# Designs tried in a protein design chat: VHH binders against MKRN2 opposite strand protein (MKRN2OS). Part 23

Target 1, 223 residues: MKRN2 opposite strand protein (MKRN2OS), of Homo sapiens (Human) (h3bpm6)
Amino acid sequence: MHCAEAGKALIKFNHCEKYIYSFSVPQCCPLCQQDLGSRKLEDAPVSIANPFTNGHQEKCSFLLRPTQGTFLREYDGRSDLHVGITNTNGVVYNYSAHGVQRDGEGWEESISIPLLQPNMYGMMEQWDKYLEDFSTSGAWLPHRYEDNHHNCYSYALTFINCVLMAEGRQQLDKGEFTEKYVVPRTRLASKFITLYRAIREHGFYVTDCPQQQAQPPEGGGLC
Key: E = the ipSAE of ESMFold2; O = the ipSAE of OpenDDE; V2 = 0.75 times the mean of E and O plus 0.25 times the DockQ between their complexes.

## First folded at step 18 (VHH; framework vhh_7b2m_4)

Design n1 (from m5 with V34M; at its last look DockQ between E and O 0.78; V2 from the best seeds 0.00; counts 0 for: pae E 3.9 > 2)
Fold by OpenDDE, look of step 18:
Structure n1 (fold): chain B 223 residues (1-223), chain A 119 residues (1-119)
Amino acid sequence: as target 1 above (223 residues)
Amino acid sequence: EVQLVESGGGLVQAGGSLRLSCAASGFTFSDYWMYWYRQAPGKQRVVVASISSGGRTKYSNSVKGRFTISRDNAKNTVYLQMNSLKPEDTAVYYCARESGWSPFEYDYWGQGTQVTVSS
């Protein structure tokens, strides 16, 4: 029973001069037990979007998932990530020691990097063919798999670069792609995971409000 | 409103030089990767050069050693210095902003500036 919980946003609200995070706005503040129902618009809760998505719903995208387990449950921040590319139908092409796989399931909790925009009709029409032709190349046979150089990441990046080249675009090395597109999303995911797990364990998570540090003491004008 | 306006194109003899400018407005220029593209008549638009927010540069093989991309964040302008121009460099040159969300996404383009290199 893959827990449908992967799509819920978190809530951030202010009370007791703290930021409080929860899955929903509680009736009472978990710190002071005051009723939160009469909140001023200024204290409106902020929704923190879930950075994880169902990869099979993300067309023409670069996907990341843990090799084992899920981001919200088992991922420890050091575990290996598996990478794939989606076609227009949500099938995830990915490369492992077993060769190129075409997954119709298993990527329900993924970080997604959309590659094509909805208005890129010409590319979208060719995407599936390009991906299939690329994937059937002898370059991605199982015996050619190598953990350090010829792996799931290189498969996805090589495909992206092939398409970029065909479109007269600039190709990206691994460092560039990682820095530009992967790192920002994984950082966001990491923060979310931390909050999520804390809330799951304790019912809420509390942080200090940053603004309390920055108000220099209003210099009492000695009249 | 985001705007990109190219300038500096023109007619030049082979071996000559031009400096293109792209003036940006309507966004925090310093946060974005900027690109130069060119499109020759009857050909596909192709990348010429890119510059990161931090000033890292990359060039197509066809222009390496001849072209230099630079940026002035205080002026919100990206430049393309083109030296040793060849007839094959004849094209409309476009400035583009990368969205930062996808390697395929350039969310804003200039109108382009014509560069013609005579033999």
Scores: ipSAE 0.709, ipTM 0.888, lowest interface PAE 0.6, mean pLDDT 92
Fold by ESMFold2, look of step 18:
Structure n1 (fold): chain B 223 residues (1-223), chain A 119 residues (1-119)
Amino acid sequence: as target 1 above (223 residues)
Amino acid sequence: EVQLVESGGGLVQAGGSLRLSCAASGFTFSDYWMYWYRQAPGKQRVVVASISSGGRTKYSNSVKGRFTISRDNAKNTVYLQMNSLKPEDTAVYYCARESGWSPFEYDYWGQGTQVTVSS
């Protein structure tokens, strides 16, 4: 029977005193060609969290995507990002020189910052109304768009700040929101893109293991 | 186990001062933004002050110039110095830690400390 190809999960495992990154645990170590089993690995493989999600499956979230193309294929780390806010049905409200768009597609590879948590169910019921009312005001007409002060980011952040104030919370300026919520996620995304592309091109990626967390394993596997 | 314990509330005459403290444990305190909220009777809980992990402070308009938030990372404590108190400042004051994941939810809240300002 033929080998079943594993999906494109991104993992890290330790072999030959190196960290090896790949889409799946291979049959043989790519460095030394020894046959691998889970017991032959120094540590269990670690799954690398995928920072991207289908934004149309994200409710009430702030989304980022490259203005052109996708993160994994085209993003070079220097081009502008476009942002939007999902309603409860995964429709992405976003502001550009064309006014507020309500996209049902195009955000399938996005970084997502959830805005509502499960304990905010009452806000969930009102979210679509708030977002629509906000979006139909005269502030977001196409001719009011301006790259530096009245753009996709200021649209999304102004909406977020309106909701924060309605909930009695502190407003956030662009620098604060970016530092707290965007930068940590884009750092993870940049690392993931680098690994993904290297693995796609070469089959695996290797780094030196500068520190081992050598804790004695406990027999029997109990916690 | 994450804990936030407020103290320092009480009854004070208008024009007086109080210093609230919030002792934090069970997490790396210096990594998190911290907030003080208050809830007056019959009103929703609202933010009065915040302090970032780097020490940058912000205040609501109703307390600007009268309240000062500060933190002592060595003692895992955040403070709210409240001066020139008014009867309108009467509320239960809550310490909160940011979630770090969502702008709308804070992971942990203290139990609150009552501040009553008499006329």
Scores: ipSAE 0.189, ipTM 0.600, lowest interface PAE 3.9, mean pLDDT 83
ESMFold2 (binder alone), look of step 18: mean pLDDT 83; pTM 0.835

Design n2 (from m6 with Y101W; at its last fold request DockQ between E and O 0.78; V2 from the best seeds 0.00; counts 0 for: pae E 2.1 > 2)
Fold by OpenDDE, fold request of step 19:
Structure n2 (fold): chain B 223 residues (1-223), chain A 119 residues (1-119)
Amino acid sequence: as target 1 above (223 residues)
Amino acid sequence: EVQLVESGGGLVQAGGSLRLSCAASGFTFSDYWMYWYRQAPGKQRVVVASISSGGRTKYSNSVKGRFTISRDNAKNTVYLQMNSLKPEDTAVYYCARESGWSPFEFDYWGQGTQVTVSS
């Protein structure tokens, strides 16, 4: 059973008038057992990118991971997510009841929201200092931790908003940030997890092709 | 190619009104958050107002109650109605598109339109 490494893409291909998902293109169709080698270009397999990344490889990013387990294995879609911010070296700053932590590991399977673009040189040069200065503030001491109001999410969002303000940009509330940046990625992740787990269990996953909406027969105008 | 073209700027007396327009092209306008920024001489460019794809609006404190951002998706245009203008509103006003991928991701910008409010 090829333990698909957390970073591997899925494959989608068309056969038997179905979409079939797998970890790799099989030699034979799992439905009809026909050889898949003679594929038309139009039936070329499509790679479905893994939405999970190694958070420690993501510079200046907002990261999400399950508080327990991994997205692909244990995450049930309802469990709490832990949030962090990466510096330029992939160290993950995150806030908990233990205070601000600086993790060099543990975020190897994360959802990433890049915050800075590679061309933002000035901000990147200052990012680590800003993040450290922010994190050492008395605002983020362990005893100030509150599950509902002063937590890992508020830590990250407050930092982001500080930077946005400094850049003359509009600050984001929790709802806005969640809607704009988190929800799209978590939806994608959820779909991927579903596919991944199905494939892991059964070897493949099958869906209907959307194109079978039969165009209603063009009513032949009886002259 | 994504293009944003501002119009409607000009000279106005204090207490007057202007309506800025930004015509968008080269993308599905209805899917994007649109922004107005302004930059006064020698000052940093700052956000003035934003409008979501669904029409939710936000304003900077300096313009709340005076400015109104709106959009017409059929015309691919975002507007900024500016009322009760003040000399401190003098700036180049820019229309911008937010990519929606990152809070800090590069926005597409128009060339800007000059607004001058005389005392």
Scores: ipSAE 0.628, ipTM 0.861, lowest interface PAE 0.7, mean pLDDT 92
Fold by ESMFold2, fold request of step 19:
Structure n2 (fold): chain B 223 residues (1-223), chain A 119 residues (1-119)
Amino acid sequence: as target 1 above (223 residues)
Amino acid sequence: EVQLVESGGGLVQAGGSLRLSCAASGFTFSDYWMYWYRQAPGKQRVVVASISSGGRTKYSNSVKGRFTISRDNAKNTVYLQMNSLKPEDTAVYYCARESGWSPFEFDYWGQGTQVTVSS
């Protein structure tokens, strides 16, 4: 597994009636070759949020990663994803056919769903104990692993539901958890991966700028 | 500014009914899951009922069959119909909005409305 790789920032700027995406503001517009220079005007470049994070720096969180490889380099949008739960020290508890693993590395490019909130002070002190006790039960032995109903996802969600119940909160089934918390994040990730790879290959990516409604003139204009 | 304002609490005899309302403002109400919680004195605040953005309802076991949660997206209001009330239902009732980013994150709570059920 390689060292944590710094993700390049993605930016969007407007030129030639197009949105142009790149890793940095280029000296010249890649479409018309006009010199851009540094702008201080109202159409400043916009940073595109990176949906990936180092999961080992995410405490008490649900994490997603590709089972093989990384999101930015290898993920094809359809291959298997693996999930896990971080403790307070950045260790990722995850269940597979080999039982519960406690990973100190390998999750450096993950999608994260935060679980523990600041108003759950008592749970922070108990999180690591609850996660360890849950993980050493006979329910998560290696030979009990089953792809459809007793897998990495059911392990993580069962733990989440135990904590929800202890906190007086409503439990969630897989469909509810996935639809509400996972799908929005994986959709953002898919869009980001597409942009990142296009920029890596071609230096930039372009989309049409939406047409704006006309407004009355205030007192003059420039060409 | 997001606001949740509960109303409809009061004193009622055991076996009676009340209907709670929560008027929501300052956000796109139809996008959010909404919840009713209750807190008896000295006890943990616990979930009573929830309703998803799509209208799916869930109830705690202690109120299932007696309470009904509903929403009116045109009026930005969530309701809790409380039937067959018991003294054990005595609590402050809160409506809450779930953030949509974490199953543990409720980012807005109402002021609460007192429900007191006499034996």
Scores: ipSAE 0.480, ipTM 0.795, lowest interface PAE 2.1, mean pLDDT 85
ESMFold2, look of step 18: ipSAE 0.465; ipTM 0.772
ESMFold2 (binder alone), look of step 18: mean pLDDT 86; pTM 0.861
OpenDDE, look of step 18: ipSAE 0.595; ipTM 0.838
ESMFold2, fold request of step 19: ipSAE 0.403, 0.421; ipTM 0.746, 0.756
ESMFold2 (binder alone), fold request of step 19: mean pLDDT 85, 86, 86; pTM 0.857, 0.862, 0.865
OpenDDE, fold request of step 19: ipSAE 0.454, 0.483; ipTM 0.778, 0.791

Design n3 (from m5 with S99T; at its last look DockQ between E and O 0.74; V2 from the best seeds 0.00; counts 0 for: pae E 3.2 > 2)
Fold by OpenDDE, look of step 18:
Structure n3 (fold): chain B 223 residues (1-223), chain A 119 residues (1-119)
Amino acid sequence: as target 1 above (223 residues)
Amino acid sequence: EVQLVESGGGLVQAGGSLRLSCAASGFTFSDYWVYWYRQAPGKQRVVVASISSGGRTKYSNSVKGRFTISRDNAKNTVYLQMNSLKPEDTAVYYCARETGWSPFEYDYWGQGTQVTVSS
């Protein structure tokens, strides 16, 4: 039973001079038990978007998922991530010791990096062919798999670089791609996971409001 | 509004030098990668050079050792110093800003500046 909960946003609201995070706005403040119903517009709750998506709904995208388990449940921040590329139909191409796989399921909770924009019609029309031709190359046979150098990440990055080259664009090394596109999203995901798990365990999560530190005392102008 | 404006193009003899400028406005310049592209007549647009927000540079093989990309964040400007120019360098040169969200996405382009290298 793949828990449909992976798509819910979190809510952030202010009360008791704190930021309070929850799955929904409670009727009463969990700290002071005051009714939250009469909130001023200024205290409107903020939605924190879920950074995870169904990878099979993300066309022409670079996808990350835990090798084992899910981001929200089992991922400990150190576990290996598996990487794939989606075609136009949501099939996830990925490379492992078993060779190139074409997954129609299993990526329902993923971090996605869109590669093509919706307006890139020409590339989109060729995407599936490029991906299939690339994937059927002898370079990605199972016996060539190597954990450090010839792995799921190198497969995806090599494909991306092939397409970039064909488009007259600059290729990216692993460090560049990771820094530019992976790290920002994984950081966001990590924060979300922390909040999510805390809320799941305790019903809410509380942090200090940053603004209380920065107001220098208004220097009372001694008239 | 985000704008990129190229300048500094012109006619030059083979072996000569030009310095292109790309003036940026409407965004936090220091946060973005900037690219130089060129498009020769009847050919595909191709990357020439790039510079990161932190000043890391990359060059295409065709211009390596001859061209230098640099940025002045105080002036919101990226430069392309082109030395030892060849007839094959004749093209419209474009400045582009990367969005940072996708390797295939450039959200803003300049109008381009013509560079013509005579034999």
Scores: ipSAE 0.586, ipTM 0.838, lowest interface PAE 0.7, mean pLDDT 91
Fold by ESMFold2, look of step 18:
Structure n3 (fold): chain B 223 residues (1-223), chain A 119 residues (1-119)
Amino acid sequence: as target 1 above (223 residues)
Amino acid sequence: EVQLVESGGGLVQAGGSLRLSCAASGFTFSDYWVYWYRQAPGKQRVVVASISSGGRTKYSNSVKGRFTISRDNAKNTVYLQMNSLKPEDTAVYYCARETGWSPFEYDYWGQGTQVTVSS
């Protein structure tokens, strides 16, 4: 079963000339043992944004989760990610070697990329029908599944590209979609997972303030 | 404060050329992907060409080989060179900047510039 770990906050505060990460401000500094009370910190703690959400509360969104386990507990950064698309009721349509599944659970710790804007009411009203019609076509039968070119990602992206084309917009290949919308979110998730696990294991996590070093100017070039 | 201003439209004879400009202000221009769209009378807006922040270009099939998109980051300007124009290229041309948050979002649109191709 999945634990309900979505939404747990991390904080960062500065003490003993270190950056200290934890779930809450501790009674005492873990490095020097000085009493910290909120009025004794020079700078306010900074909240670290949680990149995960309950995918079943996301409408019309592209979701990512690990194929096995959860991001916070088991994900190693290298194992396969599974993807799907939510309808307006939080049902996650996803394609695998078993065909298209319509999951009402299992996506409670997901990375979400919203697809529709509020000003797209016409598409919102037709979303569930389009997604269902797309999903019942012969293209997504179980025997057509192939790991590299006809998989969960190609299913989701093909649907997205059909909607983009209907809206007169540029289609995106897998590399473009991944680089632009997925990678920025997975980078944040990777950082958060690292901090979260260290804090779970040791109670806190500490990083040094790098010393400033003189650097030569970067070479000239157009951006 | 963010503005996109198209210019360079006009009336041309079939087979002719025009060069459209999209002047950008109020943001870090070099960080954004920019798109040219067009809207023919009574039709929806459709994408014509795009250029990424790194200079990668893409074109719709209807203009591939005839139109060229380019950018000049020093002048905060995107261009659309339109060659071998056809009557079906008649439209209002818009430039647009994307948010980067969702594939269906664009933050800002220009007011458009009319291109009319006579034959």
Scores: ipSAE 0.258, ipTM 0.660, lowest interface PAE 3.2, mean pLDDT 83
ESMFold2 (binder alone), look of step 18: mean pLDDT 80; pTM 0.797

Design n4 (from m5 with E105D; at its last look DockQ between E and O 0.75; V2 from the best seeds 0.00; counts 0 for: pae E 3.0 > 2, grease 24.6 > 24.2)
Fold by ESMFold2, look of step 18:
Structure n4 (fold): chain B 223 residues (1-223), chain A 119 residues (1-119)
Amino acid sequence: as target 1 above (223 residues)
Amino acid sequence: EVQLVESGGGLVQAGGSLRLSCAASGFTFSDYWVYWYRQAPGKQRVVVASISSGGRTKYSNSVKGRFTISRDNAKNTVYLQMNSLKPEDTAVYYCARESGWSPFDYDYWGQGTQVTVSS
């Protein structure tokens, strides 16, 4: 079992008609300085879902990582992302100018899109064979790599579309796959990175609470 | 509870038309892509048309030019207008919603509506 660092846990709580994000519930509200015993919050604090996972613990999944560095520490939002597909053992198949690589490490901080569900038993049993057979075809030789049209992304999506076809499902072009499955996750990741870095620098981060009613503050009473 | 309810099926002569409806409830309808599938006797279910949350449509080659998928987000309803029907279109038609989080995830399915096209 692998235990990898993904940074500190993040929470959100509601106080002073704001959403306040921090690593833990502070002793006092950073905005109004009132004591924050657990029963003084109208809503219980909510853990912020971590968008990153150890990709080598993900089976049959589409993974994204920064080509260089890590999301939390180095990623600037503009650098290229690299993609791959895990087999049932957490080995990441990915295509580059060096051909198809089968990585046992390097994907420990990844965004993961699960591809196969447990009730797809026939496909689960055949996944490793299909992925290996697909990967050894002449289409993915090193000299065929091309940055814009025959790259890591097209490799992964072509495999996904082969499986979708076998399952009678709608094939997806790059725009459709990216819009539906990738962008929502990278948007969450971008927000998480922003929150994490702001909390590390300032101790907390604050956003407006959408039209929610909270009881008005009163002296030592309900706040 | 997520529910999808198809209606509008029936018996139609070849060359005729039908309009299927799929009434959706239990989820934020406007956020989801919706699909029409069909299953002929003894065959697996296959997709015939899809419509994205933004209204982009896609069709299988066997129905392109004859079928039109549309959605009404105010009524939480997806439609399939089927024109120039052929005996090969005979099937149970299902409305489906993919989970939206994985391309291979379990779809929510209606009970289906029978379409029979006689020659």
Scores: ipSAE 0.307, ipTM 0.670, lowest interface PAE 3.0, mean pLDDT 84
Fold by OpenDDE, look of step 18:
Structure n4 (fold): chain B 223 residues (1-223), chain A 119 residues (1-119)
Amino acid sequence: as target 1 above (223 residues)
Amino acid sequence: EVQLVESGGGLVQAGGSLRLSCAASGFTFSDYWVYWYRQAPGKQRVVVASISSGGRTKYSNSVKGRFTISRDNAKNTVYLQMNSLKPEDTAVYYCARESGWSPFDYDYWGQGTQVTVSS
């Protein structure tokens, strides 16, 4: 039952000189109760895409999910994230104190970083073999797990770097990968979660329009 | 249209120097990572150097201390200064833009410029 809500977009619309966020456009403005039916094209609602995807539908991707719970429900922004790599069939390879796991489920609400483009046919053909060979290495046995340096993140990043090296590409350290690919997506996710939870609790969320901040008060000409 | 155009290649003697240029157009140059790659005859294309939007640089071990990557955002150009050239540096050198979406995603490449280092 948890999977159905992960795909809903949010709606942003302008009214009462505010941005109003909701799951859908209401018939009446929640602030002034005016009918929203006769909207000018200029006031067209904007869809805010859900940043979360079903990880099992994301082939050859780096995935993030909360270690416990879901992003939309239980994640508090400080909780540990678990990471994995998908094969071409949507199986999620991930590393924990239990060793390398191959999950066919459990990643239905994830942040996804696509690693391969659809046109990378040669790499896609080898991806599953590379991932399996890598994962069966003695380097990723359960007893070698260490929270600080030999963990789910290092597993995923090491695999990515192995493939990058094999392709003659530049390898990335943890900081580089995080800054370039993880932080932008987690930032978007955080914003979405905030909006989503506010809307869930109150039915809508309201923010100031940026343009109202930029107009310096027209200095009333002292007549 | 996004374009990358390499120039500055040529024939040079071992121990000599060349400066390659990659002229970019059709996009906000300052927002992108730019890479130099090279491909020797019969070999795989391999990374040589990279430069971030903020000017952070990274080099392959084979060129460290000899090559310098730099960028001029006002000119939309990335440079590769190559010093102490060796015969092993003989290759077609390519400029590439990283899309920023994936470590594997280079969305635009130049046509390349030939560098030949004679013994």
Scores: ipSAE 0.798, ipTM 0.927, lowest interface PAE 0.6, mean pLDDT 92
ESMFold2 (binder alone), look of step 18: mean pLDDT 80; pTM 0.802

Design n5 (from m5 with S52Y; at its last fold request DockQ between E and O 0.64; V2 from the best seeds 0.00; counts 0 for: pae E 2.04 > 2, unsure alone 64.7 < 65, grease 25.8 > 24.2)
Fold by ESMFold2, fold request of step 19:
Structure n5 (fold): chain B 223 residues (1-223), chain A 119 residues (1-119)
Amino acid sequence: as target 1 above (223 residues)
Amino acid sequence: EVQLVESGGGLVQAGGSLRLSCAASGFTFSDYWVYWYRQAPGKQRVVVASIYSGGRTKYSNSVKGRFTISRDNAKNTVYLQMNSLKPEDTAVYYCARESGWSPFEYDYWGQGTQVTVSS
């Protein structure tokens, strides 16, 4: 039964002076039971963007995933996140106490921060070689791993800073990178997880409408 | 429409000073990280100074102690005060606003202003 749940679309629609979130427009409003047939809503439903992507389809990107489990089912908001860098083939380079791993699977539900841009074409052709050379240096041997200052995050950020420097751009410390590029995405992910789980459990989720629409058309149908 | 306009470039003698301005329209500088870059003839464009939305600044080693980046929020303008200029500082200077979603994506650039330092 659960094989399709992680791929469901998430929508928001306005009815009964509330925003109602669900996987699809239901036949009847869950609050007032009025039929929501064709064109009964004043405004079209809005799709809620999925903040997660298959990391193995993301080229030259910084990825985040929970160290254990998946975001949608298991992530509790407190557990550590693991990070890595994709090459041009979607292989995820990531550093742990076991050294640098080159994962072809396991990152199918990830938050992605794109790194290489189209205007950096020269770097695209060299990305895989540079990432591999960086990863085989003595700095990332297993015994050098340390939870606070020499970990998966510092590995990924050090690589990013090497590329930023090569491109003549400002290097970033952990706080700067995290607050600018990671936190906004994890905030969106947190909201999405909350909605997804509530809808999975109860069929819908409701919030107050910040802008209200005219009363919906008169009801009709099978609800 | 978002625009950045640099001004204040020119010819100066070595040891002299110059102040560049970057005026913004279409957005408020105080909310963004802003950079000064330079591109010397035949060289890649490189960052020389940065000012963050909170006012913290960073400098490249080649200009540290000689250049000062600052922001005037009332005029929506970022400045680069360049002191003790050297012939090696000769370049086109650009201001740029950071990208919100990628550390490698530049968002908006000025047209550049030429600085020439004669020996």
Scores: ipSAE 0.457, ipTM 0.783, lowest interface PAE 2.0, mean pLDDT 84
Fold by OpenDDE, fold request of step 19:
Structure n5 (fold): chain B 223 residues (1-223), chain A 119 residues (1-119)
Amino acid sequence: as target 1 above (223 residues)
Amino acid sequence: EVQLVESGGGLVQAGGSLRLSCAASGFTFSDYWVYWYRQAPGKQRVVVASIYSGGRTKYSNSVKGRFTISRDNAKNTVYLQMNSLKPEDTAVYYCARESGWSPFEYDYWGQGTQVTVSS
């Protein structure tokens, strides 16, 4: 069982009028056993990027990870996600009932939302200071933790909004941030997990090619 | 090539109205979150209004009830209707496209249009 190393892409290819997913391009089609070497360009394998990253390699990013286990192994789609913010050195600031933690490890399989681009030099230079000053505030003491309103997500979003405000930018509520930045990535992650687990179990995964709905023949206007 | 071009700025008396336009080329506004920013002399650039693909709008507190952001999809143009203008609304107004990947990332900006409100 080739344990697809964390970070490896999946492969999608077309054969037997099906889409076939695997960890690598096989020599032979798993369905018909024909050699896949003589592929037409139209049948070229497509790489499906791994949506999970090592959070400690992600600078100035919003991170999501399962509270227990990993996305690829144990995550059941219903478990709570833990949220963090990375500094410029990959330390993950996160808030729990234990207060603000600074993790140097434990986020090796995360969904990442990059907040700053590499060209945002001025913000990047101040990021670590802002994050530390924010995190040492009495607002984020352990006894103030509340699961519904004062939690890991509100910590991260409040920090983001503080920086946005300081930059004269528009702040985001939880719904806006979730819809815009979290949901697209978690959907992608969910699809990837499904494919990954299926391939892990069976060696490959097969789906039907979307039928090109035959455009109804343009009715020849009888003149 | 992606371009944003602002227009409609000018000199107006306090209490007057202006309508700014931001015309896009090379992309469709309906697919993006679009912002109006303004920068007064010697001040930081600040958000004024935004419109999302779904038509949701947001305004800064300073312009709520006076300004209206809208979009014409056929013209691929975003507008900022500014009513009850005040001297403090004097600024260069910029149109910006958010990349959609980060709340901090704007990938395209217009050149800006000057709005001057006289007392």
Scores: ipSAE 0.793, ipTM 0.923, lowest interface PAE 0.6, mean pLDDT 92
ESMFold2, look of step 18: ipSAE 0.451; ipTM 0.789
ESMFold2 (binder alone), look of step 18: mean pLDDT 79; pTM 0.790
OpenDDE, look of step 18: ipSAE 0.749; ipTM 0.901
ESMFold2, fold request of step 19: ipSAE 0.408, 0.327; ipTM 0.776, 0.718
ESMFold2 (binder alone), fold request of step 19: mean pLDDT 78, 79, 79; pTM 0.786, 0.790, 0.787
OpenDDE, fold request of step 19: ipSAE 0.751, 0.738; ipTM 0.906, 0.899

